# Ledger of designs, part 18: VH-VL binders against a2bn08

Target 1, 238 residues: a2bn08
Amino acid sequence: MAEARLQRLLRVYVLDTSALTDTRLRSLLGSGSLDEAVRRFAELIASVRIAYGVEVYMPPTVYEEARRFLLSNGVTVQSFEALAAWITIKPPTRHEIRIPASIVRDYVEEVRARLARGLRVAEEHVRRAFEAGGLYAAETASREARREKLGAIIRGLRERYREATRHGMLDSVEDLDAVLLALEVRGVLVSNDEGVRRFAEALGVISIDPPKFISVLQGLLRHSKTGGVAREEAHSTS
Short names: E, the ipSAE of ESMFold2; O, the ipSAE of OpenDDE; V2, 0.75 times the mean of E and O plus 0.25 times the DockQ between their complexes.

## First folded at step 6 (VH-VL)

Design b3 (framework fv_emapalumab)
Fold by ESMFold2-Fast, scan of step 6:
Structure b3 (fold): chain C 238 residues (1-238), chain A 123 residues (1-123), chain B 111 residues (1-111)
Amino acid sequence: as target 1 above (238 residues)
Amino acid sequence: EVQLLESGGGLVQPGGSLRLSCAASGFTFSDYAMSWVRQAPGKGLEWVSAISGSGGYTYYADSVKGRFTISRDNSKNTLYLQMNSLRAEDTAVYYCARHYTIEGVRYYYFDYWGQGTLVTVSS
Amino acid sequence: NFMLTQPHSVSESPGKTVTISCTRSSGDIADNYVQWYQQRPGSSPTTVIYEDDQRPSGVPDRFSGSIDSSSNSASLTISGLKTEDEADYYCQSYDYSNLVVFGGGTKLTVL
């Protein structure tokens, strides 16, 4: 029974946006372009679905986000739709899904801590900007030089603020939908996002990254070929 | 290329006055904020005063406010420190220092220092 | 107003690594950039680190700077110590009341 449950868990997957935007996708699928990678990914999913009954899901919110990203990065509509044809697109049944209050409490506590860190980052960069421009700002020969220096400080603020507030945090509806759908279909979440995976694991949802997902699917097909040869030989003998 | 040369140091009695000069060369003097930093014999560095490139804004350490006046003459590429009501604790080597600049923005730290001029306040 | 506190002296053998700390008495060390100046005997100071961790042209990569907010301190680290590194080292930051605040200085002896 434990074996049967494990076999079932390896057959149902839910993709978040990062499963399709991972920069390693081209190399993992042996392709020269992102468009070719998407087509090969479609073929891989189709093959495991037909051979092993592997089910792959995406929420509509993730579908729309992934579509926009891929089309803006050289993937054709035809290639994307070839991939989408083998993925079951359905929303999580949000009104029926229950989340333990302890998880909500921990999430609120983390949000509060990150807002405090973000405020400190903002205050630090306000101080640095004031000091960089304070004593001599009005006396610089070049307005453009002042703009460039201020721009560099603002870029630093944006990067450190993003790191303080967003890194490792569940912060999008698309990511939440992927986790909720995985919980509902009792499947494995495919994501390279640390915050999404932490939230999923807190709910008891198993998660893997996109390289591991592709590896598992390719492994299933290699095993199928080896098994097919053995079965063909047995059939020939009979 | 960039050179800062202090002068005007010497022996002065308590309560006396002294005027330090710093002759700058090798750069556009009016583009840089300048500071005076002092170092008592065998002791650490202490910031004294700063002046903006235009001379429109001046800043002083609390220990010298009301006694010292920083000024500059951009036509002569020269920085000045007028020191009045001198005390024994003002005894130090006084350095002229240029504030670091990146793309027209000047910072509160130094890229070039003069060799220093000794001010001794005693009998 | 704040003070920057450094150890009075540190010593280490040639080829070894030494670290000099600079602790801010009030406010966050990260509130303002920290610089490090080297002053060899009989010479004017020169900058070895600016904006926490940046090296001026001509300063060897053996010199590095870092900030640790948990201890409210900045550190200057010198690896591969050479005899010519023997000098006084000063950290420096900014305060609105005193535009430039120096640490008390650390005498590095290389023996």
Scores: ipSAE 0.000, ipTM 0.395, lowest interface PAE 14.3, mean pLDDT 82

Design b4 (framework fv_emapalumab)
Fold by ESMFold2-Fast, scan of step 6:
Structure b4 (fold): chain C 238 residues (1-238), chain A 123 residues (1-123), chain B 111 residues (1-111)
Amino acid sequence: as target 1 above (238 residues)
Amino acid sequence: EVQLLESGGGLVQPGGSLRLSCAASGFTFSDYAMSWVRQAPGKGLEWVSAISGSGGYTYYADSVKGRFTISRDNSKNTLYLQMNSLRAEDTAVYYCARHYTIEGWDSYYFDYWGQGTLVTVSS
Amino acid sequence: NFMLTQPHSVSESPGKTVTISCTRSSGDIADNYVQWYQQRPGSSPTTVIYEDDQRPSGVPDRFSGSIDSSSNSASLTISGLKTEDEADYYCQSYDYSNLVVFGGGTKLTVL
């Protein structure tokens, strides 16, 4: 059902940062390095734009975030700009986009619940640290061993706090901009982030993950070579 | 392979005493806080008592405080519940349950439960 | 220093979705983690959800937990109902005075 709806929207896609920072990007594009993967991705997007008029968008906030990540991970400026040359970089018109109050309400309630969970995680770990000083100190005489125990408690706090507050949540301007742009251009959001995808779905925006996006684009190019009924069906989806 | 086996249940008259045991295997017993949870026939779950891994700290529900004593023998991997001044309202299946731990610290939820032992207080 | 209230029973057809609520009488439901236990007739309880919304290994993803601070309640949602889901379900939370507090339990019947 979702795939039938996706086929009607194959002409327009919007990328969030996860579409360009996905650790699977290198393997998905059959490349030995992230720099090579970015270059192959640019070639793929260019090919589908030229052959089928497929448009790929990203907001400036995503462009800047993706650029910082990729350049710090071995991608050259030339390779990144070659990719960006085939992507329409456009901010969403935030002041004109309307969101139902029910979605805002649900989002606010979820944020509040997660902040409360984060506080509980923090309080639990404060109690553990206090009890370690009293209950478990007798079995650990060394000052260095006690430091290691405290460090482990702090690491546990950080991990559980992140899980409680951030897992599956829309929590950045970059992510929001990608969803809003997808809504505005009536496109498909490409994201590997569950929170971003859930928010998009609530707005009626179809989302796919980066592997599915690459598969769709490669399929379009293979389709042009085979012809027949499949070719006719692709034309009917525009 | 975590296993908890309760024993010591039976029929006892009001005002009597009974001692329950829970034999633990498949894990390092002293690393885990343990609880007793009971369930009256056809009724819901009710927490009774908890004990820290070392045995140094004990906790009781208000309904049993002063009458029941929780204890453990880590050398024998066994949890105990000494029940005194028993009332008809204490009739229940008694479960021992292991508290989940995160980095060796006790939580307030249970990851493993025993099969339960029935205590009937009747004249 | 609080009570957790669940509906006495709930029923639904195989393949449908059911939700069981757990309402806290005082204090915010979000102040302390909520767990959910499943108990089949003649068996010991087993954990299906812990820490509000986490699933233990081996519990299918059709079981989910959520918190709603506006109604001061936690919910257990079971989608794609199967006959094997027929059981009593208990919510459980805590505070530093009560340590462990159980809800009254909900009997789920799958017709």
Scores: ipSAE 0.000, ipTM 0.394, lowest interface PAE 16.0, mean pLDDT 82

Design b5 (framework fv_emapalumab)
Fold by ESMFold2-Fast, scan of step 6:
Structure b5 (fold): chain C 238 residues (1-238), chain A 123 residues (1-123), chain B 111 residues (1-111)
Amino acid sequence: as target 1 above (238 residues)
Amino acid sequence: EVQLLESGGGLVQPGGSLRLSCAASGFTFSDYAMSWVRQAPGKGLEWVSAISGSGGYTYYADSVKGRFTISRDNSKNTLYLQMNSLRAEDTAVYYCARHYTIEGLTEYYFDYWGQGTLVTVSS
Amino acid sequence: NFMLTQPHSVSESPGKTVTISCTRSSGDIADNYVQWYQQRPGSSPTTVIYEDDQRPSGVPDRFSGSIDSSSNSASLTISGLKTEDEADYYCQSYDYSNLVVFGGGTKLTVL
C-alpha cells in the first residue's frame, strides 16, 4: 500500500522548514558552506523541473521561517531568492481542505494527554523547589547557593516540560500548512520532523526525509531521456 | 471479560515477511490504543509498535521503523502487525496489549495482555 | 532517552519481604507513571501495580509500589512471600521519545 502510493506520486513535492535546515544538506550537496549548499540545491531543483517537470511547493509560512533561519546562518538574500525562484510558493486552500474527524479527535486526545503529563512534571518540580527552599533556609547556605539550586530546578522543569508536551508533535502553523498543501496538491511531503510526518501519513500523505529527497532528484538526472514509465505501471495513474 | 488472542506466528527465513493478528473481545475496541510488545527467548520485554483507537496515529520503536507496519480493523475488532525484512534478532514471542485509558486520555502502559505468538526467524 | 535498571535476580524465604528496585538513568522517575508486571514461566505478563502505587482488582495487598525521588527509583515490595510469587518482574515507564520503556526484569526466587 505505501509502496504503490510512493511510486504514483513522483512529480510533486512540498517542503517544510526542516528540508532547508537539515545539517546533512552540506555533505549531500558536496558544499563547504550553507550558502553554497543552498545555491547547489537551487541548481538541482531547477534541473529536475526543466528536465522532468518536477514541481516543488512551499507554503508562505514555511518560506518566511526558512528565510529567517537561513539568513541568520550565513546564507545571502541572493542565494535564498535564487532557490525560491524555482519553488512554487502558495498557501493551502484551508477552507476547501477536508480531513477525517477521527484524525482530529486523535490529535486532540494526544494533546490532552501530553498537557496532563506536563502538569505532573510541573507539580513535581514545585514540590522539589519547596523542599529545597526549606533545606537552604535551615542551613547557613548562602543566598547565591539557594538561587543556583532554584535555577537548576527551573531549568529541569523547562527541559522535561518541553519533552513531555512538544517532542514528536505537530505544534506549528508552518508544519500544518506544509501537510495541508501536500494533501491539496497530492504531493510528497519532505520533512525530517517525526510529528509532522506522522500527521501527514495519517492523512494518506507520503513523506520522505531531505536526504532521500535529494537522492531521488539526483537519480532522476542520471536519465537523459523521457522516463521509461509504462502506461500500466502504478505511477502512470498519477 | 477482556480477551486478546494473537495468531500468525511461525518459522520464517531471514528477509521474509509475516503478518500477526490479534482478535479482541469484551470491550469497545475502537476506544483503546493498542500495542505490540515482544520478548526474545530468555530475554526481557521490548515495545515494538502502537496504534491509536481510530488507527489515525501509529508509533514504532527505532529497531523496526521502515520494516514493520501496525494497523487495525475496528469493524472486525482485530489488530495487525505486518513484519517485512525479518532478521534473526526479530525472533521473539509477540504480545498484543491494550493501553490504559482514563477520562478519554490514552496512557503509554498496559492493563491487558494476550497470550503471545512465537515468531522464529532462522535459516 | 533513558534506561530503567533492575537487579537481575533477588531471593528470599517464604513469609519474608522482598523489594525490587527500578532506577531511571536520566530525567526524574516521578516525571511519568511507573507500572510493574509479573510474568510466570510460560505465561503472559499481568499487571500487579499501575500508576506508581495502584493495585488492580484481584492483586493481594502484599504487593505495593513506591517512588523515591532521592534515589531516582521506583520499588515493588512484596510482603508475606509465597511460592506462587516466583516470577520475573518488570518495571515500565515512558517518555515522549520512547513511548514505552521496560526495565531489564528481575527474577524472583522464593526458597
Scores: ipSAE 0.005, ipTM 0.415, lowest interface PAE 14.0, mean pLDDT 83

Design b6 (framework fv_emapalumab)
Fold by ESMFold2-Fast, scan of step 6:
Structure b6 (fold): chain C 238 residues (1-238), chain A 121 residues (1-121), chain B 111 residues (1-111)
Amino acid sequence: as target 1 above (238 residues)
Amino acid sequence: EVQLLESGGGLVQPGGSLRLSCAASGFTFSDYAMSWVRQAPGKGLEWVSAISGSGGYTYYADSVKGRFTISRDNSKNTLYLQMNSLRAEDTAVYYCARHSEGVRDYYFDYWGQGTLVTVSS
Amino acid sequence: NFMLTQPHSVSESPGKTVTISCTRSSGDIADNYVQWYQQRPGSSPTTVIYEDDQRPSGVPDRFSGSIDSSSNSASLTISGLKTEDEADYYCQSYDYSNLVVFGGGTKLTVL
């Protein structure tokens, strides 16, 4: 009974952008191209919707972001719309959704801590640039060499600042909409993004990664009469 | 003025369970993230788990994920650690510690006296 | 994920200066703040340095912290050593995967 109850609860899914851009999709769906993977994914979702009433949602903000990415990376509009046809695209009712103020407070605390860390990274790179300038002045380095050294320090700053402030953080409207929609429809969030999944978990939203999502859908179809996509990867992580 | 007092430690057999408590006083408990940090006899400090001020965010060391659950009751100014499926390597003094600010990047400004957990067969 | 490596022990005579290092195995030491804790036998740890180089009230100015980018290390320096400084010292930093990372600890002997 616990298995039947869990299967019924897990019949509603919400996709974020990472669910459609995960580089493992090509391998999991046995595809040579991203366009072929998107088409196979569409067939898989269609099959489970027809056979088992599985509902798959995404917010319009995720739809637009995923569309831009996929079309820029060789996916045809026809292939993307074939996938989107089996997904219910609706925004979360943001003005009606309630979240505890304590969660907002915790998020603000996290932002503050990360901003303080980002400042440390910035201060460290200012020190590095100052010290590098002294060394190059002493060695009479050319204008071009000095420009290249400065550029390297700035690139290092940008990368480590991003890692310090944004890695594992919920930091986009698209991500937030996916979590809020999952909360609203009482569904499972499909995401490969650490920050998105952490925020979802804080709200009590169950999340799974795209490989697990595909595995679950393929499992459902192994005993289906309607048979759309019969791809079998034969491996799962316990 | 700030005080943290742990309790609930003791001797338990492998596979058993224990619940640790930390009673906080002298500050607004709900404003601070809290952690459990352990120290095996004669060994160094090892972080175990952290919880945000509201209890909305919880974090665990890989060694305890799936076995330990951190929680708090802000109305009682108390932090908890529910320890299940205990192993010999969980034997340690467990400290309750307050984060000075934020769970992600701030130091432990106050520590309790610790409570000893011994897992023996 | 990264490790913080400290020397197991250091020793120095009273009145002298000692430095304890804390080396980060991957990523830059300056990516996250480094704290230092002092623990005397039978006691709970107490903070002697936070945010790389800051002192809590009540900690004498003989204690100082620094970041050495060339060795990818943080350092705790104690000048004018006193017998009461004898303790175990732990560095600690933040990691996005494991939140809190402690160094292995350094036993400081003053004699």
Scores: ipSAE 0.000, ipTM 0.394, lowest interface PAE 19.2, mean pLDDT 82

Design b7 (framework fv_emapalumab; at its last look DockQ between E and O 0.21; V2 from the best seeds 0.00; counts 0 for: pae E 8.2 > 2, placed apart)
Fold by ESMFold2, look of step 7:
Structure b7 (fold): chain C 238 residues (1-238), chain A 123 residues (1-123), chain B 111 residues (1-111)
Amino acid sequence: as target 1 above (238 residues)
Amino acid sequence: EVQLLESGGGLVQPGGSLRLSCAASGFTFSDYAMSWVRQAPGKGLEWVSAISGSGGYTYYADSVKGRFTISRDNSKNTLYLQMNSLRAEDTAVYYCARHYSTEGYRDYYFDYWGQGTLVTVSS
Amino acid sequence: NFMLTQPHSVSESPGKTVTISCTRSSGDIADNYVQWYQQRPGSSPTTVIYEDDQRPSGVPDRFSGSIDSSSNSASLTISGLKTEDEADYYCQSYDYSNLVVFGGGTKLTVL
């Protein structure tokens, strides 16, 4: 039955770091602080694990990255530990996982294209800096004005370089571990990173973003309050 | 000599489906990303979709997302475009285009084009 | 998302020089390569310029491309204009999200 299949599909999740650090978590969980959002997230995960046996995994590499981020941003150790208690920390069995060579080749081609575009961005900003040196010569601008203009050019370079090379690409071992674990446990990957999700989906891993994950968990809790009645009604109509 | 030959165009009713093929020769097909580009009668060029050399990565214009599926069979040197839920605005000549690829990377320079196949969506 | 704007038509006499502009609506023209394609009536497109200013083998050196960051535009210049150059010309670029965009096309008439 479609509902029974859906419930099995919704039982196993793997979180990457973005699933815990997504800036939308505070609003999605109705919280005034990140610490409160983490506590509410912990309660949500606990509730669905208790009610449905939902499994939530995270690789150790992702766990450590998320811990560093959250504790550095005002989350108390108590709140983080409350969340972590409901997450299974499990490394992918990397030496037994196989990835088709053609997918690795496509990934390498993507990296090379992004490196070429990044070089072009750098060359354009070198040209801008050279031109600005002529416009902001000492006789026409103060030292502080020249320093501020250079700073703006460098910030522009950094922004454009990031867009050209890193945006939307799997570029960390933590993200790779999340994908590999999701493949191994046949779980749904939770990530807001388009590049990570695209790589995972090329391997046949289903992925959703963190807002969708929250919605799914909240929907399961609404279903749990009516789950026996809803299944009985569907059974009675079949 | 690089050659791309499209086929499978024709007349189809709105809401119908059609599959286009592009036979490739004169190069190692699996090394190159490929695109479909269309041109409505008397109009300009519009990019439709792209696929990586292995077929693992696919990309779509917003106007066709969810309706069109690009694919390839590297053992047959053939690119495909499955077009579903066709609309009158999909009427166009559809070109198969090869991405320029040197040193193992791809970009969106289309260095070789097929002759095109006409798709007409009309009742 | 972005658009590439070209003049609808241009004309010039044989032996003269014509320039076709291609203006990008958002994002920096210099951040992504611009290609130029030629399309004669009833034919498929062929490349005359790639990567802003590079000519494929077999394209005459009277075709040249350039980029102007201050106007956020690219240009195709054809010197020594010949009657065989009558065609539609399209510029094309992309962004980091893999959106590929063509200009609206320019009809070149050689009087």
Scores: ipSAE 0.020, ipTM 0.597, lowest interface PAE 8.2, mean pLDDT 85
Fold by ESMFold2-Fast, scan of step 6:
Structure b7 (fold): chain C 238 residues (1-238), chain A 123 residues (1-123), chain B 111 residues (1-111)
Amino acid sequence: as target 1 above (238 residues)
Amino acid sequence: EVQLLESGGGLVQPGGSLRLSCAASGFTFSDYAMSWVRQAPGKGLEWVSAISGSGGYTYYADSVKGRFTISRDNSKNTLYLQMNSLRAEDTAVYYCARHYSTEGYRDYYFDYWGQGTLVTVSS
Amino acid sequence: NFMLTQPHSVSESPGKTVTISCTRSSGDIADNYVQWYQQRPGSSPTTVIYEDDQRPSGVPDRFSGSIDSSSNSASLTISGLKTEDEADYYCQSYDYSNLVVFGGGTKLTVL
């Protein structure tokens, strides 16, 4: 059933930032450095484009974010541009894209539920801070100890609030652009972000994670028994 | 008034597939998120899967991810659970349950439950 | 990503008060609402408490819920026990991924 599903996947993919910043990228491509992994990824995408007409897209916002991340993590400009050369950078045509009101309603309901959880988290930590402050009456705790207790409560608030409000949510314009572009080009979204993938699937967009994406592309190249025919067809369509 | 009626349970071999249905009546089905909750014989309640009112957002317990698919047909007021690669530990009564929350600003609870349908995975 | 732990069974005489605990293994019990369900043998569950301490229409005042963050637990208290209260009781909460978590259940015997 998984093999039949792979055979029916369209040859159009849209990458979000996580597709290029996944910490598994080096292992997935069998490389010792991130720079080498980016070069091998470029070769893989180039090979499937030439042999099978596979198209890979990303929005400009994702391009800029991925570029900044990769360059700050040891990837050379030359290696990144080699990869980008095989990717079509295009913004979604936002004005023309239509989504069902029911999807927007469900998204708003999810946002409101998470905001309510975040408020409960905040209220609990306000109560903890107030109770901890009672130590002032005893005058046995040092100023340093009181500051550390308050700092721990604030760190706990930040951690719990982040989990309550952001975990598994579509929460950036970059992520939205990737989903909208995938919808527009009728492509498969490549992302390891659960919130992005849920929103994409709500719109009828198929999504896969970076390991699955690499596996699919490598699988296409293994069908070398039809390689001559497939490459001729790809060349003819380009 | 509000009624949830499960069907599709039965005996199936390990590795087999089964599709459960839940027919809803007495409310605007598309306005409510729905869940499947199961209970193994003599054991406790275990949440399986949930789906949003539109059918776009789906959630799964780790024990069923990749094997089960929740879906709904709002035009037929029906919730589905497609169960693939069934294992002995999937043997349970499967309940359909409706999500309800005050003003949509809070965590939800299950205000209505179906009668349940028994799924037995055995050779 | 967390578990809710309940006692396997509790017993009390008619007219007395019983309390069933529900302890969260990690994270704060107060981060998400806790619900309580009653299930009689051969029946579907029904809600007796929602949003920590709220009662659905038709549930008598003798059922109450509470949260104690210091023990990281929720409690269901049933006063004036009646034989009809004999059932399994389940607590339920949420994790940050909107995954539903049930407690293991407590069998209440009224004898």
Scores: ipSAE 0.012, ipTM 0.618, lowest interface PAE 8.0, mean pLDDT 85
Fold by OpenDDE, look of step 7:
Structure b7 (fold): chain C 238 residues (1-238), chain A 123 residues (1-123), chain B 111 residues (1-111)
Amino acid sequence: as target 1 above (238 residues)
Amino acid sequence: EVQLLESGGGLVQPGGSLRLSCAASGFTFSDYAMSWVRQAPGKGLEWVSAISGSGGYTYYADSVKGRFTISRDNSKNTLYLQMNSLRAEDTAVYYCARHYSTEGYRDYYFDYWGQGTLVTVSS
Amino acid sequence: NFMLTQPHSVSESPGKTVTISCTRSSGDIADNYVQWYQQRPGSSPTTVIYEDDQRPSGVPDRFSGSIDSSSNSASLTISGLKTEDEADYYCQSYDYSNLVVFGGGTKLTVL
């Protein structure tokens, strides 16, 4: 009964970009390189598909993003294609998917709040720059020292601004597509982005992080091997 | 001149209900978000609830969520706070406060305050 | 969630300068604007500083606000202290999660 329940709940998965770019995947898959990890991941997905009928989906937008990322980070075309062969590329039917107005409202509110925070961060950095310039406008600071200080302030601004406005929220159409696809196919979303997972949850979509996903798939395979041995032993004793 | 005048305060038993009103004048009421802020006797200020200018968005402190309801009637230039399931810890002077209006960002600071109305929850 | 911590009380003589601190417990004090409210005995609060360092119309220039990210605190400074400045002072800030947050208030006594 537990196995049947697990089979019902965990047959369909949708991957966002983070599912393939998670830094923990190498260790989880026992690989020394990202290329090897991708190949092992392909094998794992293939195995569970064959054994349990597990389906793995990815929106085209996520696919392209993942492809770009993986190929830029030392993954061979062959390895990537091996993985892609076991992933169904499907766009969500966007025009048919209904999003509750309450979720849209909450999202707009969050965006507004984050925009305000971004502005505040910018203002603060302008202030800091001004104060720093006033203190260092002493005739004695080298042009180089001033440039370096300005550079540091700008870098700080960029980092804090990004953190204030984008961190922890759904901030890409690729991620949105992944959530929408998961909703449509009634699948489990695989993501390590908390903002994406929260949005998914609001829509009633189940989400897991990439390590959990790998663990689940590996677990399925382990269970199938033990069940097969038990059946063979039962037939040999009859 | 901007004026905010609270009313509706009084003595109520625990578990009881009370409705506060805030009459606004001297400005376009619907253009401004409004908040309720309370102050227990001898204590500090605590934000209670906020409502957008149009009334479409409401916000609540965790301490009052599910018990209090903020609303407004822009045709009457009046802000309301329906308080249900009142507790002793809800005893306070309740102020209505106007949010400063800016370019559409969250204006979570206040430029005008009413005189307050006292709510006492006691058996 | 964050809290704003103020000293319970401060006192100073007329004509002197006093500073009231407001320390944020988590996050950066500069992430959101800080406001200051004055509440005289028996009266409602009035805004004396908004957006860290801005004075509303009618507030004397003796009142000033500042932010110090190194100490993660805001400060209200009152120069040339007058008897009429005796009041409770509250700092206030906000974020998406906390919405509006007040400090505990500081009682200023003019000696």
Scores: ipSAE 0.019, ipTM 0.556, lowest interface PAE 4.9, mean pLDDT 87
ESMFold2 (binder alone), look of step 7: mean pLDDT 92; pTM 0.941

